# Ledger of designs, part 18: VHH binders against q9xhz8

Target 1, 326 residues: q9xhz8
Amino acid sequence: MGDTKVETISRLAQWRIENFGPCSFKKSDPFKVGIWNWHLSIERNRYLSVRLFPELSRVSKEQPPVAKFVLRVSNVGPNRRFYISPVYEKLLRTTDDCVWHVDSSFHGRFTIDVEFLDLKICPVNGGEASPVWPTDATMQSISTQTTLKCLSRMLEESILTDVIIHTADGTLSAHKAILSASSTVFKSMFHHDLMEKESSTIHIDDMSRESCMALLSYLYGNITQEEFWKHRLALLGAANKYDITDLKAACEESLMEDINSSNVLERLQEAWLYQLEKLKKGCLMYLFDFGKIYDVREEISSFFRQADRELMLEMFQEVLSVWKPV

## First folded at step 4 (VHH)

Design m6 (framework vhh_8h63_2)
Fold by ESMFold2-Fast, scan of step 4:
Structure m6 (fold): chain B 326 residues (1-326), chain A 123 residues (1-123)
Amino acid sequence: as target 1 above (326 residues)
Amino acid sequence: ELQLVESGGGLVQAGGSLTVSCAASGRTFSNYAMGWSRQAPGKERELVAGITRGGSTYYADTVKGRFTISRDNAKNTLYLQMNSLKPEDTAMYYCAAGSFSSIYYAAYYGDYWGQGTQVTVSG
C-alpha cells in the first residue's frame, strides 16, 4: 500500500491519501475498471479539486468511456465527515472532462471514492454505446445465443430425435416438440387420434431433402441467408402449408425485393396462389405504375390464359386507376 | 452486391459549405451502417462521421458541430453536409458500408468502399 495506489472492488474504486498539504497536487497510480485504466488526481488551492480520467491509450481514444458515477471524499478521523458529488454522466476523453470542486477543509489523511453506477463503451465509429456490466438486454442476448447453439446441436448431432421426416428424395430426423411449438399444423398432427398421434413418421413428399433441411434449419435457428435465398419458394410453400406465419412473411419480403421484368408475372401468380397481398400489390405497381407492362408484352398473353379471372380483374382495375397518357 | 459512388467534391473557400453524397446501387442499403472517412496527403485515413442502421450518429471531434451526416433509404443515398470548412478539411473523402452496427469496421474493414471524392479548401 502506498498513497498513490487505488484499490478496486466491483464498481468501487478507493484512493487513500496519507498526507496532503495546502497548494498540493497528487495523481493516483492507474487502476482498471471495465476495459480502461483510470487515474484520479487531486489538487488544492482555495478548494479541493478532484479529477477522474482514463489513461491515454488507443483503447481510450477509439472506445472512450461514457460513465455514470459519484465521487465521495471522507476523512478517517473520529470526527468523520463526507462530501458527495452530484451524479455525473459524462463521456470521458481528457483530464478536464470531470472536475469536481469540493468545498472541503480536508488536509492530511482522507479517502476519495469513485462509485460507478453505469459504464458504457462509446465507439468513435458511431455504433451504439454498449454496456460494460450485464443488463437485462445483455443477459437476454447471451441467453438467446446459448439457446440457439443448443437447438443447432440438437438438429446437427440428432440428439434424442423422436420423429422421422420422409421427403421426396430422402429422410431427416427431428423433434416433435420443436415442430409442434413452431407450427399449429404439426401440433395438431402429433395430437390427432386418427393418424399421426401413434406415429413417429411424417411425410413431406412435396419437398426435396435439401429444401426440407432448410426448413428445419429455420425452425432450429440455424438457417443462413444463402440457404434461405436458394430455397425461398419451397420455404414459402411449406410456411403456407404448415402455418409458419413469420417464415411466410419473410419469404414474401424476399420475393418483393428482386421483382424484375423476367419474374414479375410468375411472382404475381405466386402471390395469388399463397395470398401474399403485399407482393401482389408490389407486382401490380411494378407493371402499371412504373410502366413495365410493355417489357412483358410477349409473355402477357400466355399469362392471361393461365391467370385466375379475379386476378385479371384486379390487373384491369390497376390499369384504369393509373393510366394517363403524357 | 452493393456499389458505392461518391460525388459533390470540389474546390471551396475557407468558411464555405459543401455537401458530398454517396449513391448506392444495391437494394439492401437500409441494412448497412454507413460512414465517411477522409485521407489527407501524408496522413492516415480517419473516420469523420458515421450513421448506424437505426440513425444514431457519430462525429470526430475535429468536425463536431460543423458536419452533419444523414441517410435517405428511399433514394439509397448517404450525405455529408460540411459547414464552416477549414483548410485542414482538405482530403479525399470516402464512403463506406458495413454489415456491422459499428461504423468503425465499415470505415476501416468495410464490406464496400467507394472510389472517393476530392474536397479542397482554400484560404
Scores: ipSAE 0.000, ipTM 0.071, lowest interface PAE 26.8, mean pLDDT 79

Design m7 (framework vhh_8h63_2)
Fold by ESMFold2-Fast, scan of step 4:
Structure m7 (fold): chain B 326 residues (1-326), chain A 123 residues (1-123)
Amino acid sequence: as target 1 above (326 residues)
Amino acid sequence: ELQLVESGGGLVQAGGSLTVSCAASGRTFSNYAMGWSRQAPGKERELVAGITRGGSTYYADTVKGRFTISRDNAKNTLYLQMNSLKPEDTAMYYCAAGTFKSIYMAAYSGDYWGQGTQVTVSG
């Protein structure tokens, strides 16, 4: 007796069997790996059958494990023989989810190892599995959180700011390094070849203080969805002016999300002005492929009076495309 | 708030000289660094010359040694003396006020500049 205890170190669990006969069954004491208690069971009939399963609990029911692991059965002593399972990667809920049949002649004394290669929590609500142990992806996420917290503090606490931004209705403090890293235009502006002896000041007079603060919040990584949505047109203008490509793309995606009859002509004009091909195509599809042009009939004449000739040509070509012979 | 009006542009032959001027109104001229930017057909805007409140000057490599920027704070006027003009100097020339950073930004974005004056160099 006394051979139900499983010893664990890091990602390895080892069960030492001291006395195991033919037609025998043993179940291990629970052992903790990750957030779960686990059991090993061993049964000998024709084959040695090794099972790995989580202990039934609230944790294993609500947060079941997806485990990547190998099983090994080894004899004890100077003449070492072993059998190794294939690499398993399984969602483990029941005692039958992992059964390894090994043609082993081991009797009496041997060891069973479980080496966990990866371990994840699988939410029962169908979300993505999350890792239990630090990985490169996990450390990258933690590192990213630390970096964003630092950038947020630099902006909110004005830590060693070196530039003042004059907007239409107020001033903001920022960092040349962050502006330069985010914008080729700002980088060129702060280049050493210019005589920058007079001032650490820039002028963004075409933006309100509030919308310019939203731009800084984006660049420092602390913008909220609400702030972005509220200021997305001003941010689009700024992204175009200061060559902030990722922000320009994000604004385009946002503007596509709520195309409707009340805004489609204005969105089409903005897409043309800022060369937003996806938004332009989306507006044209909304108007012509979905037949929504009838909903904007009152506005269309005014729009055509003011629209660019090339834009009108594209609208005409879209109409012809819809009515093209098969 | 600050209003800038350029003048003095025109047609000039290659190798010739021309002076363009910028008259400032609305705010104290002497509080600003001043600059000249140009936009040639088919090209992006570039800063060609700048002058600080203290009179220190900057020139783009394309115009260095040929152009001279100067200011007259008593007349609230900025000047650009252009010598040894080349066909490549053909552009709309714009006056800008602010800091050197804002003037540099104006070369790309259009902040704080006037309506422009056309300089055409024939060859």
Scores: ipSAE 0.000, ipTM 0.083, lowest interface PAE 26.4, mean pLDDT 78

Design m8 (framework vhh_7qbe_3)
Fold by ESMFold2-Fast, scan of step 4:
Structure m8 (fold): chain B 326 residues (1-326), chain A 119 residues (1-119)
Amino acid sequence: as target 1 above (326 residues)
Amino acid sequence: QLQLVESGGGLVQAGGSLRLSCTASGFSYAMGWFRQGPGKEREFVASISGSGGSTYYADSVKGRFTISRDNAKNTLYLQMNSLKSEDTAVYYCAAGFWSGELSSEYDYWGKGTRVTVSS
């Protein structure tokens, strides 16, 4: 029929019905909103039933819409009457996912509006739901990308650097503002100005230039997972020393991922030294709950000669807990 | 540069007492004392937080040594009581961002002051 076309503007779709009688059915032509083609259908039996659904396609199957919307039915004429649906918020996959029953004798000439209040892509492959239209989250994402690009350029191009870092085997240039914002320790250092006024220098002699560059890459937001993994022990030491708590937690999680017989005693000692409770428990479980203590029998004597007394007591208590089950 | 200058070292008889001092430029870093005996590696003695609210001691000196600080005078102290011949060492003052037992946690070091405990 000539009245199957749906017109769209922004978040609004409008279908103009010109001739609809009792016991009739009509389905609209497809209309595009977001990444989907949509249909409206109307059916009149006892009630006027309005349906909104995406056109069956690979897109709607793999990336189905989560839509928040309102449906409205209005007559055309001098005395305009209308009915408005409840606000729907639904994952729409089939023709039955949204059905609105209008308890009215609407017939002849009228319009059906769909006003989308929110629209998200919900991938079935386990990805996160993403908005179709700008939101605070969308603007935060754009703003974050701009900020990270600026910080990366400040470090890579040495734009207005104001501090020189002396490492064990070289020097690096950085920004006092970034260091101070990232670490209360650096903030205190620069505020108290414990250096002579001739130079703005700091000494991180316990780190290599490469490891210290990884620390700066973290603070400026451009560190890679590979770079982090390579330098995670040096980054742990720095995070502890300079009170960078999020980095310290990230290093602990990383060290828990690859506990094995060749590193478990060293990991346990690092966990004790830096008070990493999760890593400590992980190492103790590996050794005693999984019985891996027998794989390190020869190394354990050396470990006990170097280990803290309280740590040795915890290991002994864990043995008693595991091997005396009741 | 932050400079640490130790003083108060000397010769003392076993069972005696000695007070070491360390003067620093600045007033908010964590401070510690380390010592190195003849033919031995540097070992931790005591540390104190920037505020003075937290103190830590090596087991060998607990109950005998007391660490304290006067932030108004930028001075760190180590009161050593009941000295033993094994306490003979060069004592180093150290400053860093965290009070801890590892020498790697301290960025600034004094040149040391010698303590000799005679039998």
Scores: ipSAE 0.000, ipTM 0.080, lowest interface PAE 25.8, mean pLDDT 79

Design m9 (framework vhh_7qbe_3)
Fold by ESMFold2-Fast, scan of step 4:
Structure m9 (fold): chain B 326 residues (1-326), chain A 119 residues (1-119)
Amino acid sequence: as target 1 above (326 residues)
Amino acid sequence: QLQLVESGGGLVQAGGSLRLSCTASGFSYAMGWFRQGPGKEREFVASISGSGGSTYYADSVKGRFTISRDNAKNTLYLQMNSLKSEDTAVYYCAAGFWDYELSSEYDYWGKGTRVTVSS
């Protein structure tokens, strides 16, 4: 009586063959790895041919596996010999998608192992292949979510706050460690205070309490898209003043999304003030390449009266860059 | 559910030719042809791998019969040449996970198509 049963543990499956000789062919019972049931088969012609394939089902039809794996054939006993396949990485739909030819004289009793190194779902509907098992990216996402929840609680529950922020219209409590890690400017501000052991107070008088709370929400990782959009100009000013480069870049990207005739001149001025090259070029393209400068004729006069002379020179140079002699 | 439907059977004179077809839905399975003559057990005729790269034939039909498949049409073919009276049988299409000579390796079967070879 032979056993067609495959034992599995995590990413490893082992098929123990008790008697392989006269028939020249065996197919294993199905075994589950990932979301699929799998089969192993063996056949002997000139070589021992080992196949790995998913069981035909709705799952394997609609969500076929892309598998990275290694096959191993080993004799049983004290003097174990083994053969290892190349590393395969294949989309497996049919019995012919993975065939491994082993130049061996194995007969009677031996084992076949399959070790899955990676396993992905390849949806027929044209979606991206998605991993079955946690990856570094997956673990980083889980870790990040946990860290963000902790930081959010520190801010919202005022857990061991050690600095008071005075804004234009109120006060907020925060953590020196978070501020210092997020901003070289805040780090420098606290260096003397920590050394002298004084109570820590900082003044952000150019922000409202609401806008400053949005800044803290960003630094503690719990800002919403709605809050960011609402406060993005105040956040831009803060990011520039406190040297928070990632926030400054995020504000620039946001401000480029809704350039229109009512805001383009203000955004050009902001781009110049904060040295936002992408936003500046976007505003210049809007005005000159798209011919929208005629839509702001009244506003342009006031703008030129208040604009920096170097910005005006740069605008003129950009206009010249699009002129092409015939 | 996978269903197999054979066609192309009929009456043919000895030395003649006939082509059988089998239509299936779904995947590229290993597929084969088996036949059962009057008062005989079911016997292997030919098999073909899922990709079509490997074919196997019974000694009695080798050189006379050709198995082929069109996976785009989900259709299996058996081209039968130089037919003999002993080829008279009901021909069955079979599909399974592996191309082999043993009927036990096939999970799905058609209802059969009759081929009669007259002298």
Scores: ipSAE 0.000, ipTM 0.132, lowest interface PAE 20.9, mean pLDDT 79

Design n1 (framework vhh_enristomig)
Fold by ESMFold2-Fast, scan of step 4:
Structure n1 (fold): chain B 326 residues (1-326), chain A 120 residues (1-120)
Amino acid sequence: as target 1 above (326 residues)
Amino acid sequence: EVQLLESGGGEVQPGGSLRLSCAASGFTFSRYAISWYRQAPGKQREWVSTIYSGGDTNYAESVKGRFTISRDNAKNTLYLQMSSLRAEDTAVYYCAAIYESWGTPEFDYWGQGTLVTVKP
C-alpha cells in the first residue's frame, strides 16, 4: 500500500518500506539517477534479496549503465541495525545482474539505500565507458571555456586596458599582464629601463594594425584558423621578435602545409631568417628530393644573390645527399 | 608618411670607392631591417645588402668583401660603403624597407634612388 515510491537526491536513492512480511515480494516505482530509470526489488525467502536494475527501455539497451554502488538496509525502530553490501562495480542489463542477499530479520518497516559512487555509459559500439557525473577532465574543459570567454571579452570590450600599441598604420589597446605572461620580451620591456616602468605605450611599427590585432587575438585565445592563415607571416615575425615559441612553431607548421614552386624560395629564406629548421628541411626536400628545383630555374639566380653563404652550403650538401650516379 | 631618400651617388673609376646614404622618416627606423637594392638599365632589380634591427648583416655574393652596410639609429640613416668598384656595379641604388615576413596590408617602402656610374 503506497510504499513503492523511491526518493532521490543526487547520487542517493532511498526506498522506505512500511509493510513487508515473510515470503513477500515488492518492486519499487521507477526512479531516475543519471540518464536511466531504475528499480529496486526485494524478496524474502530464507534471506532478504535486494536487486538493483535499470528499467528496460531504448536508453538501457543502447547505453547500458556501468555502476559502482553500495546498498544499505536499515531498521527504523528501537535497537537500530544496518547492513551494508560490498562495493559493487557492474554492467547492469537485467534483473539478475545485481542480487544482494542479506541475512536480515527485518520485518514491517525498514529502508533500503542505494549510494552510487560512479556511473558510466557503456556504448553498444564497443567504445570506452563515458562518465555521467563531472570528472576532473570535464571540469578542466568547462573552466578553460570560461577563461577563454573572459579573455576574449577583455580584448573585444577593451576592459581596463593599460597599454597602447602603436603599429605602422594605427593603434591598439591591450593588457600589460597578458603581454608579459605570454612573452619574456614584453615582460622585460615593461620592467626594464628601456621601457619606463610607468610607460603605457609600446611600438610595433613593423606590423600593420590588422596583423597586430591577429597577434592579440592569438594571445587572448580567440584567433580563428582563417585569421591565423591570413596573417601567419606577420605572426611569425612577431613570434620570433617577442619570443612567443608556441606561435612560432604553429606558424612554421602552417608554412610547411602549402610549399609549392611559387613560394619555396621565399619560404626557404624565411626559414633561414627565423631559424625554422623544420621548414628549412621541408623546402630543401621539396627542391631536391622531389626535383622541383627545375621549376624555379629563372628565380634561383636572384635567390642565390640574396642567400646567406651557410644556407647556400646546406643547399649544396642536400644536392650531394640526393644526387646518385645513375 | 614614410619616406626614404638616397644620396652619395656619382661617377667613379674602376677600383674606386663611394659611400651611399639613405635618410629615413615617418617610421621607427631602429626597429626595421633596411636593404640596398640596385637596378642597371635594361636589367631586373637585384638585392645588394640588408642590415637587421639587431645589427646583423647579409650581402649578395657579388658584393661580399667589397661593400659594407651600416646604420645610425640616432640619425635614422642607412649607409653603404662601396669599395673596389667594377663596371658591373653601375646602377641606380635604392634604399628599401620591405616587410614580406610581416604581412599585409602592403608595407613596402622604396626611395627615389641614387645613380652610381663606374666608368673606365
Scores: ipSAE 0.000, ipTM 0.093, lowest interface PAE 24.8, mean pLDDT 80

Design n10 (framework vhh_7b2m_4)
Fold by ESMFold2-Fast, scan of step 4:
Structure n10 (fold): chain B 326 residues (1-326), chain A 121 residues (1-121)
Amino acid sequence: as target 1 above (326 residues)
Amino acid sequence: EVQLVESGGGLVQAGGSLRLSCAASGFTFSEYAVGWYRQAPGKQRVVVASITYGGSTKYSNSVKGRFTISRDNAKNTVYLQMNSLKPEDTAVYYCAAVGYESGWLDEFDYWGQGTQVTVSS
């Protein structure tokens, strides 16, 4: 008997009833819409009563549905009759949460449709319901994943590369379009490229092939945290030279994360060299506000011999702001 | 006609300040990297400071912390702010522009005539 099966397509579920008499009850087989298995039940006494409810499970108990939907009952015959429910919007937990009473003389053969207009997951602890079907944020996430796969493949497979990068110890192939979109410096370089050359070449002689590959991995969207951390000083230099402001800021944030007595003087010098105001302030605070300068007393003399005069003046001014001459 | 014109040089006492200007005409200035160079009597021209198309700056060790290079693309002008001047800074200062650059302005498309800076005592 085929009359317990519900057919589904996307947001529509249809139950075809072949034989239904007075004072009868039927329950459908489970059907999946969203993350839930659902049942329809139909009972006839005075009224035709249609119920929609989720199957009792861990999912329906912990993540109950808030459903917006319409129910439809129709027969097939010489003159087709149908009834359509109001639009329901309900939190559905039990068999009694949605009951539609149809004033209908339907018997024998008829069809029950459920059209879901919206479905949301209700949080177990209350709060805002989350949508089941794709939203702009979901589509943006999917689009971003697709774009990153394409960019990664362009770099890894050297698809239609049009520039050769000569580093200190090797060469790399890349795309002018991606370099230009990421750096105003590269954009200007390629805009004024020698038109007589068959291929464009650029020299990044101040980077190793490995660190330059890390730069390309960043620009093509496939750099790992481990790779970034390993090459962050070389990436800082490149970001400064090629005016890649987001990368320069990311390097500064990374260098802020692990300030300690063994690296603070070096970090302060790097902050001064590359004009990293947040890192400079962090290093000065570490040394003077936290009193860590006493941990580097043996290194400080060597640092002062090599440090810029203006940096030494700023350090002295920081001492004066923290120290009271009591 | 492409032209770079330096100004702002003069005589100043040690510890003083000067601001040099380089006015560009005849080309799309915003698309060029610009550097300041100096030449003392009997010495070769040496780099002082540079600024890229995107505004990234580099300085020679002898002027780091004392000199600041900046650009105003609306006025087609590059500036060199020179503070805490020393007698050793005495030289003719030149600005130079290049449309394509790798490294620190090793080749130049255009040069100015130069402006004399003299630091006494």
Scores: ipSAE 0.000, ipTM 0.089, lowest interface PAE 26.2, mean pLDDT 79

Design n2 (framework vhh_enristomig)
Fold by ESMFold2-Fast, scan of step 4:
Structure n2 (fold): chain B 326 residues (1-326), chain A 120 residues (1-120)
Amino acid sequence: as target 1 above (326 residues)
Amino acid sequence: EVQLLESGGGEVQPGGSLRLSCAASGSIFSYYAISWYRQAPGKQREWVSTITYGGSTNYAESVKGRFTISRDNAKNTLYLQMSSLRAEDTAVYYCARGLEYWSSGTYDYWGQGTLVTVKP
């Protein structure tokens, strides 16, 4: 017939085919989804072959689509049958980039549906792919970025700060709500200490202003990798003292990354002090399983004079577990 | 390489039965419909039966009611149970998949086939 028109609503395109015979080919009229005009085509030989492709244009050449979608073929009438494609996710440039083979016995009247689940612009000049439609993941990402920008501004511009932090060498301004939400220790300090609640001052005298600023940057979501790496030992101490478990875990992972002969004894001591089981095991493996104890031979006497007796016992037990008796 | 291996053919008297198998690499069975085809000497390849990944089946009119197609997706194996065999069913039987959805080109994955002979 003349059934080339595709109807669209939202992210759905539907092509109604009125008469389709054996060894037939049909191509739809263009239909608009996103920034592109699209075509569907159908061909029957061995299988019913369904194709989805963008119309050849400057837009499709310079900004081709990456589409996530599902195709459906269904008959009309009292005994409805349908076939559903896998979920496809493809960069679509040519008529051959999406071909779906259906073992359809459909002839005469049936419908072809395209449901787009996601759609992105992929520039050919090396630009980053960008979404066409918001999704739950997209909205969550946008919302997260908005929240992080707000928290960053609150800290950097001191917007309605309500607590002063006195450090070893200076003062910082912050928000009781953010500290309380991030730390059960800070929450308890503000709830139960009437004097601190009235004075709006807390003391973190065991941290420098710079290290304490790194802690705040972490809590307000704007810490850089460079700042984190520089201050990770101070941040470990703070995370332990103020019960910030995610930060404590992040510090442990960071410290495990660069174990070497110059730092292994200090890291073993820190792992013992802060009860970091992964780091402790890593240091013990470095020393005894990898035989690096010989590289620290001259430092080990000083270490033993200052180390906890329980840690020394664990080191001896590790030697015994690695040493296989003859 | 992507490969299909048919088996189960042989000689049978009219009215007899045979079960054909097609073993394939996992990628051939992932989300695709798979078909049985046959080719008698000097004739064109003829479609016999198709089964979708979900188990929906279709049959050529000449075999409808006599042949049953099935698949085991966990074992990447396709089957064709043939009953009430007739002399005209004599052919080399192939399993096949058509165009691949990741490819920009057309290709066919066909096995070497398995011979079915129905003796007069």
Scores: ipSAE 0.000, ipTM 0.071, lowest interface PAE 27.7, mean pLDDT 78

Design n3 (framework vhh_enristomig)
Fold by ESMFold2-Fast, scan of step 4:
Structure n3 (fold): chain B 326 residues (1-326), chain A 120 residues (1-120)
Amino acid sequence: as target 1 above (326 residues)
Amino acid sequence: EVQLLESGGGEVQPGGSLRLSCAASGRTFSSYWISWYRQAPGKQREWVSTITSGGETNYAESVKGRFTISRDNAKNTLYLQMSSLRAEDTAVYYCAAFYTGDYLSPHDYWGQGTLVTVKP
């Protein structure tokens, strides 16, 4: 009998019944939705019983479906009638997990529809339920990865580069559009009738080729943690000079992670110079709140000879805030 | 403000060695990235080597393995040890100081230069 086939499109499965009589039972051929093969079955005694269940397999045992769906039964012909189930949301393992009883007078020819509203994988190993169909978050993630791969290839393969960067010790090729989108300073350079705009060259003579490559890797989305850590001071200078605010903040966070007695005075000076308020506060806290100033006692005199007057005032104020005359 | 004065240049035969010195005056020497540059007649000024405030070093590919940059913060002096010298190393050598937060122009803190001539 040719009425065991279920047709699927998108999130809809439809089973067309051609001949169904009293006290009848039918089970559909398997149909694929998500990662599972599914069956529909129908049985008639006093009412029509419709069942939806996954085919018994390793996949359905180890990664059973959590499904949100609606079942519909409709006749074919001039007198169209519909019966619609409640919205079900269930973990489906067995033939008894979803049974819909329909007080239906349908005989002979009718259709059964399954409309899936949501579908998730629920691992038996105690993992989180994961969606089968793309969500806004899923599509954003895929789109982001595609964009980053595109940008990485543009840099690595020098695809249609339109600007040459002259560094202290070499040259690099890049794209004006990406530089302009990433930096208000580069945008200004390329929009105004400046020498750099006309010559298709820019000079970053204050960076090495290697450090400038790290800057480009950041702007094109291809920087590694190792590259970032190695070049973070050069990247900080570049971020400040070219007004790349997110990079400047990332460099500040990185410099806060490894404050110790051998670098705290240098970090404090860098924080003052680049106006890094979080790093400055962290260094002051390290020195005065944690009492680590005694570990740098020998170096502090040299530091004070070179420190800015306003920085020295802030250090003095921090000492006064920690000193509690009791 | 930092003032820089180079010394140690002279004439040397190929394969020879020279040590250049750069004496700095000023209170911020230890906070500066200090670099050596050179300019051969008829050529653009090119970067040779940099030493950071933390003592990390970088070299132009043409001098890597032959030149060594070092600093003595107590003496406010920068050094460039040059070995296995070649005819193409003939140039006026300049030291330049960069304050890390400013990316100051090397021209603001350039010395007068010291001439190195490698004669065949």
Scores: ipSAE 0.000, ipTM 0.097, lowest interface PAE 17.9, mean pLDDT 80

